# VH-VL binders against Type II restriction enzyme TaqI (taqIR), part 36

Target 1, 262 residues: Type II restriction enzyme TaqI (taqIR), of Thermus aquaticus (p14386)
Amino acid sequence: ASTQAQKALETFERFLASLDLESYQQKYRPIKTVEQDLPRELNPLPDLYEHYWKALEDNPSFLGFEEFFDHWWEKRLRPLDEFIRKYFWGCSYAFVRLGLEARLYRTAVSIWTQFHFCYRWNASCELPLEAAPELDAQGIDALIHTSGSSTGIQIKKETYRSEAKSENRFLRKQRGTALIEIPYTLQTPEELEEKAKRARVNGETYRLWAKVAHHLDRLENGFVIFRESYVKSIELFLQKNAPTLSGLIRWDRVAQEALTAP
Key: E = the ipSAE of ESMFold2; O = the ipSAE of OpenDDE; V2 = 0.75 times the mean of E and O plus 0.25 times the DockQ between their complexes.

## First folded at step 22 (VH-VL; framework fv_masavibart)

Design f3 (from b2 with heavy chain G33A; at its last fold request DockQ between E and O 0.76; V2 from the best seeds 0.00; counts 0 for: pae E 2.1 > 2)
Fold by OpenDDE, fold request of step 23:
Structure f3 (fold): chain C 262 residues (1-262), chain A 121 residues (1-121), chain B 110 residues (1-110)
Amino acid sequence: as target 1 above (262 residues)
Amino acid sequence: QVQLVESGGGVVQPGRSLRLSCAASGFDFDYYAMYWVRQAPGKGLEWVAVISYDGRNKYYADSVKGRFTISRDNSKNTLYLQMNSLRTEDTAVYYCARDLYWQSEYYFDYWGQGTLVTVSS
Amino acid sequence: QSALTQPASVSGSPGQSITISCTGTSSDVGGYNYVSWYQQHPGKAPKLMIYEVSDRPEGVSNRFSGSKSGNTASLTISGLQSEDEADYYCQSYTSSSTDVFGGGTKLTVL
């Protein structure tokens, strides 16, 4: 691990720790007014990468979310106007803005989690990792290069509701490649173990998640991040199995085979 | 969008068997616990059975235990309910339902439209 | 297990708020936070309206809210609309590892 990568990780973690997650959750959680797909020109991913993926910078700085959103908004007044006219005719400006703000916050949190994985990886692992907005467009969070192939990774977060997506674009386009799910949970190992004890059909499932949770850490503000042990375990898994991996490698397989110990 | 479509319902005599199917689409079927819930005509809802996402664990209501079997084929995105030794009190609309999220086993988030099973002599 | 206890019917006028109670025991409603509420229109499948006592699934109106005190859970519907006329069922996980429903409440919008 390079000194630069370690510094980037530390700086990014400081940024994450500075976020008032409780206030943001209180403000944005109940707001789900903008749920439709955003036009390409309103996609926040490029901006998120610009402002928060700085793996090659010596002294990276990261914008607060409010400042980020303001920049995003001001830069896209025309497409926003079109979007509002099309989908939110008659709605107040404030209403739509707040809806988009909430939407972008949720996106940002997801991306920050992804970036933390990547920063941690760069700091702790030897295999090269690639992250770019184009990869996200393909349905993967990052690409890890092994001696003979590239493996896509996708952070699999616990969600209250999920809708079926078509086959992953990455897997469709890259025949013979592997996509591994990276399980991510906000629950503690202890919480999960308690759930396991009470469960009727998901006891083993909760125990698998408990194993995953042992490889996660919680910042003081509540932001859950990846431990070094997480990425090293994944790297080891890939080093051992990459030549034989193809298709979707499910979270439970990853949890069982890679994340078996704290 | 999430869709659940039940089939296999019909009129049967007491003591006979019937197999219900539920075709799932629009979500990662193999990540969720699935349920059967029934509703007798003009009555309330009654939980029947639950199966884990991988099909390894199953639980049943006492009213159907030993007679009904819940199963699933994740390769076909299909949930099944094998009903044996049917009784008149088993007459109901049978719903398949998906849990809220893939770590849950306590909620019925999405429901199918149901299939009617009538047990009569 | 025995069904949870709900009032057979409740009514309200458009724009009003109504509350439906769901009473269980320490082995279900009082023992867990796994309480849910479902809306069912005539001839239709139930729809999840509230889970985990007070959380709303995506797409459910904020006019619906849930709470719990002791062995009694409550569903509150504010700003009643004609489309809210339906049967409402509460549901809870139980200590016997089963799911139990309430008897249902018919809501009439006057």
Scores: ipSAE 0.731, ipTM 0.872, lowest interface PAE 0.7, mean pLDDT 93
Fold by ESMFold2, look of step 22:
Structure f3 (fold): chain C 262 residues (1-262), chain A 121 residues (1-121), chain B 110 residues (1-110)
Amino acid sequence: as target 1 above (262 residues)
Amino acid sequence: QVQLVESGGGVVQPGRSLRLSCAASGFDFDYYAMYWVRQAPGKGLEWVAVISYDGRNKYYADSVKGRFTISRDNSKNTLYLQMNSLRTEDTAVYYCARDLYWQSEYYFDYWGQGTLVTVSS
Amino acid sequence: QSALTQPASVSGSPGQSITISCTGTSSDVGGYNYVSWYQQHPGKAPKLMIYEVSDRPEGVSNRFSGSKSGNTASLTISGLQSEDEADYYCQSYTSSSTDVFGGGTKLTVL
């Protein structure tokens, strides 16, 4: 854990805390007008990594969302014009711009959550972590390197809705590697314990989620982040198990075995 | 493309048994709690049973407790309802349903088309 | 038989708003925010329209809204259209008993 990594984490957390989440959510939540598959030229992930994944920089600076969106838009005027002509003939640029803004905000929140795990990892853990847009094609949020092997991670939200069978491209391409599901919830431990008391079949499951939630923290604005105990628990789990780990390590095993380790 | 397809319905005499199946596809079946809900002809919906994602926990409506058994085979992406000691009152279309969220048990976001069970002598 | 009370039928003209009530007790609708609403066209499976009292799943029109006051949940459909003609069921969690559905409400668009 280096001083540079700790400063990067602290600066990223200040950025997250500065977001007026309530205002953004009120503005963007009702707007779902641009849902077409984005062509490669409009993919925001490379830009999100460029502006928000700065793990090796001393005291990095992070764009506000509005400035990030202006930057993304400005660099893509021609492909945006082509996209609008193809799918939104007769609509104003303002209408399409707001739709894309709302869509990119939702993507950004997901990516910022993923990056917080990675920043916290770098600040607290010794095993190297790699995050890059190229890993997204494999369904991997980050790659953690152990001696002689690598283990992928994927953030799994308890409100995830599956509308396709999951693809484990990373696992299929490299035999003998593992993919670990990292459970994440916006619910508080108190809310989850309440649900556990009232559950018919999911009581044990809600209590596992409550254990997960105890390793998460909330910034003043409500943004949910990963505590040091979370990443250290995952690192310990990897140190104890990585040589024998293979395939998909599901969220419930992670919650049971990793997040109860001392 | 989420699909739920029920089968195994039919006409049976009171006191007999049936086993219903629900074939699931197009989603990660073994992450979800699954449900059976029934609807008697011309009547409303009635919740029947629920099973946790891993099959370890099960819960039943009072009207079927002790007679029906919900189960699942995650390797086959299939949900089952073993219906024993059937009564005329069990006559209904039986739907399997998926939870809205993969670890909740309150809301039914995907439904099969149902299979009719008729219990008559 | 259902523990939640819904009117047997409601009707409205195209373009109007209508509200379907679902009355329970403090041990279900009044005590928890685990209320949902389902639309069922003849011969079809139900479709989830509202969950958690007032939330809409992806793909459900914003003409459908839900609310709750005391022991009564309400489904409001604005801008009535012919395709809204269906049966509507509320559902709620209950403490220590099975989840309950309302008896259903047949909506007729005149």
Scores: ipSAE 0.616, ipTM 0.803, lowest interface PAE 1.6, mean pLDDT 87
ESMFold2 (binder alone), look of step 22: mean pLDDT 91; pTM 0.913
OpenDDE, look of step 22: ipSAE 0.585; ipTM 0.836
ESMFold2, fold request of step 23: ipSAE 0.502, 0.538, 0.464; ipTM 0.764, 0.780, 0.748
ESMFold2 (binder alone), fold request of step 23: mean pLDDT 91, 91, 90; pTM 0.908, 0.913, 0.908
OpenDDE, fold request of step 23: ipSAE 0.721, 0.655; ipTM 0.867, 0.843

Design f4 (from b2 with light chain T94A S95G; at its last read DockQ between E and O 0.62; V2 from the best seeds 0.00; counts 0 for: pae E 2.1 > 2)
Fold by OpenDDE, last read:
Structure f4 (fold): chain C 262 residues (1-262), chain A 121 residues (1-121), chain B 110 residues (1-110)
Amino acid sequence: as target 1 above (262 residues)
Amino acid sequence: QVQLVESGGGVVQPGRSLRLSCAASGFDFDYYGMYWVRQAPGKGLEWVAVISYDGRNKYYADSVKGRFTISRDNSKNTLYLQMNSLRTEDTAVYYCARDLYWQSEYYFDYWGQGTLVTVSS
Amino acid sequence: QSALTQPASVSGSPGQSITISCTGTSSDVGGYNYVSWYQQHPGKAPKLMIYEVSDRPEGVSNRFSGSKSGNTASLTISGLQSEDEADYYCQSYAGSSTDVFGGGTKLTVL
């Protein structure tokens, strides 16, 4: 089991390392054609899990993004046609396709980040982790099981932007459970320290992010992944505190209490 | 659905005090730094004050230091600006604004419609 | 602190492209990539159009673009439309002090 998990992690990291992030960013960054909520039939999450969450496979393989998108598109011609007619009447399929491609890429990057956390967790930690599209629908990235309880996790990027405030669906559904925010940043500790020096009100906050950044690695292509120390720190935090945790545990608390040690 | 609504503006004499409020809705208020920016009639924009997401840290423009106090109540999703020792040059529309992201410090993505403060003898 | 330098006014016809410059120093525009642009219609609140020199917030038209060279940042509006008529302000981080705004540029659509 441990060997399988390690192999899955290594294979997934090789996949992440193979991504041309610069070219994708250049291509998709300016494209924001399709920003509305997608109907259930066009939700990419099930397909993303199918193709990129293979924790139980002995020899996992992962599709390139283009192949993934093509597959996603070809399987949904009917609902896509309905979607286009409804929201993009008069627009070409090519135009909408490119918009959706950009949208799905952004989604994929987020999911890949999430999956890396999960793969790393399975490889390095003892507590069971559950990941499924149904959990994402509840607003969490994964569920970690401890003796007698389960804790939801949600990766929170430094540049996270929330446009609506509401109680998390997971917390509403599972009263008495905890949801911990997992801080994630693309900045290096050095960059964050420099920002701290220049900051007017966020000096200490940037230094806190710097501590978080010490638990992250940057692949050669720029993809930021979780170190073993990150997940082990979180596991230790949960082992110590899970029985007493309830509600939302904010990123800054998690950073301060779990990730302060280098 | 992000909304910022300023209130508390009005006409006041020099040396007097005024308290502005900004009611926030449609986002996680307690995750964002908040700002006050003002604009004198027919003039440009001037940065006034900033407060961290947790309210622990504050920073002011030199022109208002010692006279203005920025604060927030995250439980009420409200930002405040206490203005003391008001001067004629403080006459302006006062806007509350939100950080672009949690700790950007550099950019304001959402603004209220502003509230007019007139300081005159 | 001195304001960033913008032209007082610019004008263009519908469909044209115009550029607004924002000139600072090596201590602000030239020293950092923390330049932003705001659009303000008469009697309305400012709206963020560009941040990080060239990044566009969600919902902002791709007709708006930003760039920087040396101590000068630029806002370009392509395919000029009547609704683009407004005042435009640049902003930049200026060290450990408060951010600095430009004096504003009035854009007239002819």
Scores: ipSAE 0.782, ipTM 0.884, lowest interface PAE 0.6, mean pLDDT 93
Fold by ESMFold2, look of step 22:
Structure f4 (fold): chain C 262 residues (1-262), chain A 121 residues (1-121), chain B 110 residues (1-110)
Amino acid sequence: as target 1 above (262 residues)
Amino acid sequence: QVQLVESGGGVVQPGRSLRLSCAASGFDFDYYGMYWVRQAPGKGLEWVAVISYDGRNKYYADSVKGRFTISRDNSKNTLYLQMNSLRTEDTAVYYCARDLYWQSEYYFDYWGQGTLVTVSS
Amino acid sequence: QSALTQPASVSGSPGQSITISCTGTSSDVGGYNYVSWYQQHPGKAPKLMIYEVSDRPEGVSNRFSGSKSGNTASLTISGLQSEDEADYYCQSYAGSSTDVFGGGTKLTVL
């Protein structure tokens, strides 16, 4: 039988599959014209949660990206005007709007990816998961509750090109808690295994990523999602280890101990 | 903001040793593989060595194998190159560079300013 | 140590497109898709412009594009600007866990 969580997952996956990723990639990938930190008033996270995190609804519907962006934009006309005036003096309105559109698209893809983990978790796992914009503001994608403790998660992409040092406010505020890094890759197991054969220093590491990739799946349009085996493996890892976990548990320990062991 | 700052260059005689350092900041250093690449005055680029993010695996160009040692201290966010038995052919600006992604190996994304090593008698 | 062949210099006028070639062998440029291009202004460190033959890192203008055909990789700069004046190096994986760089091309904007 179907539960509310299973229905939400299926509807969200249909939404992801409906995205014209090729068109968006062609339009936005070359555009990096808005690189400034966005002020708090322009933060898209509350809107992304409002429109895309609908785990408790029987018949959820999800906005396409263009409609989402128009709603975000129109809700913030005054802060947007101030931002444009401050950082983009002399630029056309259309130039800045397209830059923000491209930037918000990248944010949306990242958030949709983490929401898929959360929808899959709710449909497949017993431990409760909590996702909210307030948690995201603390630097975690979700919080998973075990008996007497809670563990945060962050999804970490192996093709991350870091331009800043990361600090996690959740770990600083929440003494004796843990944050686990959930490894995520867009590369196929086959691509990673080929890289392992040619590697100078990363052979074992590429093979570890290939095992991670076996727990991921690719929708017909190319969007990469989490298999049931992924979330169940993480749940088992937490059930075995939660009493002793604290601090940051890095992606490679998670991959080795949760995703390569049966 | 990503910064890589090399130090330890200078003028040394052939057969001597020199230790280069690269101080890293503005990114999560212990997630990235690191490189040394050199450029002789007026010449092109030559890669020298690579080290994995955790420091466990190292690989060297044939021209320096057995003489140079790459290492890192992730607690200090610092990359090193120990250069022994230096030759006049080792005269170059030495750059440290970061992998493009966590483990990408063949692409030099961010570079330091370089430090000059001159080997002369 | 083998080097990839690049022209010593190339020139163009503002607004034009120019192409810099990088010729190797079937054992490097022709055999793999691990080609990258670096821009170096005088007295400065190199900057990665293109990787994996044709991909751009974030922050690199779409005026820069890469391609290859057979044993030759190409960097194309459209809408040439004065700040594009620099040295350009190609690099390729060369089998057996080795790299090879080109000798460099000096681009002059007239």
Scores: ipSAE 0.651, ipTM 0.818, lowest interface PAE 1.5, mean pLDDT 88
ESMFold2 (binder alone), look of step 22: mean pLDDT 90; pTM 0.900
OpenDDE, look of step 22: ipSAE 0.550; ipTM 0.825
ESMFold2, fold request of step 23: ipSAE 0.338, 0.649, 0.538; ipTM 0.682, 0.840, 0.783
ESMFold2 (binder alone), fold request of step 23: mean pLDDT 90, 90, 90; pTM 0.902, 0.903, 0.908
OpenDDE, fold request of step 23: ipSAE 0.754, 0.781, 0.748; ipTM 0.877, 0.883, 0.874
ESMFold2, last read: ipSAE 0.554, 0.598, 0.601; ipTM 0.790, 0.801, 0.807
ESMFold2 (binder alone), last read: mean pLDDT 90, 91, 90; pTM 0.905, 0.912, 0.902
OpenDDE, last read: ipSAE 0.771, 0.769; ipTM 0.882, 0.881

Design f5 (from b2 with heavy chain R56S, light chain E58S; at its last look DockQ between E and O 0.46; V2 from the best seeds 0.53)
Fold by OpenDDE, look of step 22:
Structure f5 (fold): chain C 262 residues (1-262), chain A 121 residues (1-121), chain B 110 residues (1-110)
Amino acid sequence: as target 1 above (262 residues)
Amino acid sequence: QVQLVESGGGVVQPGRSLRLSCAASGFDFDYYGMYWVRQAPGKGLEWVAVISYDGSNKYYADSVKGRFTISRDNSKNTLYLQMNSLRTEDTAVYYCARDLYWQSEYYFDYWGQGTLVTVSS
Amino acid sequence: QSALTQPASVSGSPGQSITISCTGTSSDVGGYNYVSWYQQHPGKAPKLMIYEVSDRPSGVSNRFSGSKSGNTASLTISGLQSEDEADYYCQSYTSSSTDVFGGGTKLTVL
């Protein structure tokens, strides 16, 4: 483990802990005004990486979401105007801004979760991890390198975004590679065990999720983060299996083979 | 965006069979449990059946158990309801619905517009 | 299974708060925290408004809130608006491993 990586993780976790998730949820959860695909010029991922992926910096600092959004907005007034004219003709900038603010918040929360995994990985694991906007554009959250191969990872949240089922772009472009799903849940082990006891059709599924949940921590503000045991378990799994992995490795296999015990 | 489109409804006589379909799009169909819920004309909602994401487990309301079969073809992103020995009380709009969370089984977050099944002599 | 008990109808004026009750037994509403609420406009499919007694899906207005005490769950709609006029159904998991709906409540905005 790198001292720098550990410091980055700690700093990032402090940032996550500082977020007023309750207020943000109250403000943004009801707002789904902007559901259209964003043009390249309005893609927030590059900015998110710029401001929140700082694993190699000695003293990283992270913007609050409001500051981040303000910066994002002010930097893109022209493409925003075009976007509004195209999709929201007759609507006010304020209206669209709030819509985009909500959308970007949801995106930010997702990416922060992803980044936490990556920060935790760098702090606790030996295998090299690569993260970049270009990888996200391919449908993966990060790339983990082993001696003989590279494995893509994708955070699989219980509240997964509803997207049309299609072959992953990463797998499409790189035949023979593997993509593993990293399961992520906001539910506690206890909650999941109770659901398992009462389940009709998904009892074993809930038990698997309970196993996953044992490798997660909940910050005081409710933000769920990855334990060291999580990434170490994944690393061990990859060290053992990476040469034989191909295609999509679903979350349940990961849960069964890597995250079997707290 | 999530889309659910029911089809196969119509008018049938008691004792006959009918097969409903629900075409799903806009999400990873094979990750989600799916449901059938029906609503008789002017009446409330009634849960009918649930099927797990992989089709390995099924559960039915007592009112349809032994007569209805829920199934799915994940390769076609389609949910089915085979209805046998239909009764007049089976007359309803039949909705397909998706579970709120993938591989959950308690809540219905997306619904189709429904297909009407009328059982009459 | 028998339906959960809801009032047949409730009414309120714009801006007011109204509450719809859903009464079951210890085998459903009282036994689990798997209570949900659905809104249905005429000729439309139901829409999930509340789940897990009090959680709200994305896109649902914070004017909608849920609670539970004993065998009775409640849906509260604050700041009543004309578009809230609809039928509302509660739903719960049961000890017999089934789902059960309430009889529905017609909300009229005066």
Scores: ipSAE 0.384, ipTM 0.763, lowest interface PAE 1.9, mean pLDDT 91
Fold by ESMFold2, look of step 22:
Structure f5 (fold): chain C 262 residues (1-262), chain A 121 residues (1-121), chain B 110 residues (1-110)
Amino acid sequence: as target 1 above (262 residues)
Amino acid sequence: QVQLVESGGGVVQPGRSLRLSCAASGFDFDYYGMYWVRQAPGKGLEWVAVISYDGSNKYYADSVKGRFTISRDNSKNTLYLQMNSLRTEDTAVYYCARDLYWQSEYYFDYWGQGTLVTVSS
Amino acid sequence: QSALTQPASVSGSPGQSITISCTGTSSDVGGYNYVSWYQQHPGKAPKLMIYEVSDRPSGVSNRFSGSKSGNTASLTISGLQSEDEADYYCQSYTSSSTDVFGGGTKLTVL
């Protein structure tokens, strides 16, 4: 728990708290017009890491989303023109720009959430954590190193909707490693307990999510972040289980074994 | 591509049994709750049963409770409906459907094409 | 085993905006936001168009929108097209932990 790591966490939390989430949600929620896989040249992930993953800087600062999007757009005028002409014949550039803006905002929120876990981990835990766009491209949000092994993590939202079968290339390429699913919910424990009262088949499962939610916190603007208890619970889980951990470790096992302790 | 394919329908006499299957592909089957929903010929939709993602809990519409059993085999990505003591009013196209989100009990996201069950003497 | 009330049919011309109503009670549509809408073409399976009153899954045109007021939910289709001709069902989760569907509305594009 270094002073640098604690300061980076506090600065990143101030950035998250500064976001006008209500305005962004009103602007972007109805806009789902760009659904194609983006070409490699349009991948925002390296830019998101460059501007928002600054764990090694003494006094990091973070771009607002609009400035981030403008920089991403301006770096890619040629490949953007090619993409728009290929897939959006007959649409104005303004229409397509707004669609990409909405899509990148959703990506940014997901990335900011996983970065908060990583900043909190660095501030609170002893096991080393590694995060990089190359790891994220393989389907992991961070790699945590224990003696003799490494374990990947991936943040998984309770409102996950899948339109395809998931595959994790990290597990295929790195034999003897594990990937754990880190459960994350925007719902409060109270909301989840209310769902449990009305559930047909998911009462116990909603109560498990409520236990997960007790390890999360909410900034003034409503952005949901990870408490210290969350990352310390995951660290203890890894320290206890590292010798036997392999393959995909599902969110419900993680929740039950790591996040229900008193 | 998410796909659900029902099978096992047919024509049977009242009092007999049928077992329906729903083969799932294109998604991680064992993260999602699953449903059976039916539609009588020329009529609307009626929910029949739901099963949790791990198969540990099941719930039925009153019209079928005690006669139908929902189950799943996550190793085979298959959902089942055992239908006993069939009645003429059970005549319908039977659809399997997937939850929208993990454990979201409220919405029917993807549907199969359905399998017809006709109960006639 | 109650049902939600929908009109039996509605019609409109291409380009027109139309609205399909779905009326329930305080124990379903009025009391919760667990309302969804399904489109069903003849001989085909239903397709989810709207969930949670007004949310649209990926792949559904922004011409479809949902809302509710009191005990009545509404599905609005703007810029009506011939491919929109289908049956439409509303559905709600209830305070009794059941699913109820509307009787369906046949939309005819003139």
Scores: ipSAE 0.729, ipTM 0.864, lowest interface PAE 1.1, mean pLDDT 89
ESMFold2 (binder alone), look of step 22: mean pLDDT 92; pTM 0.926

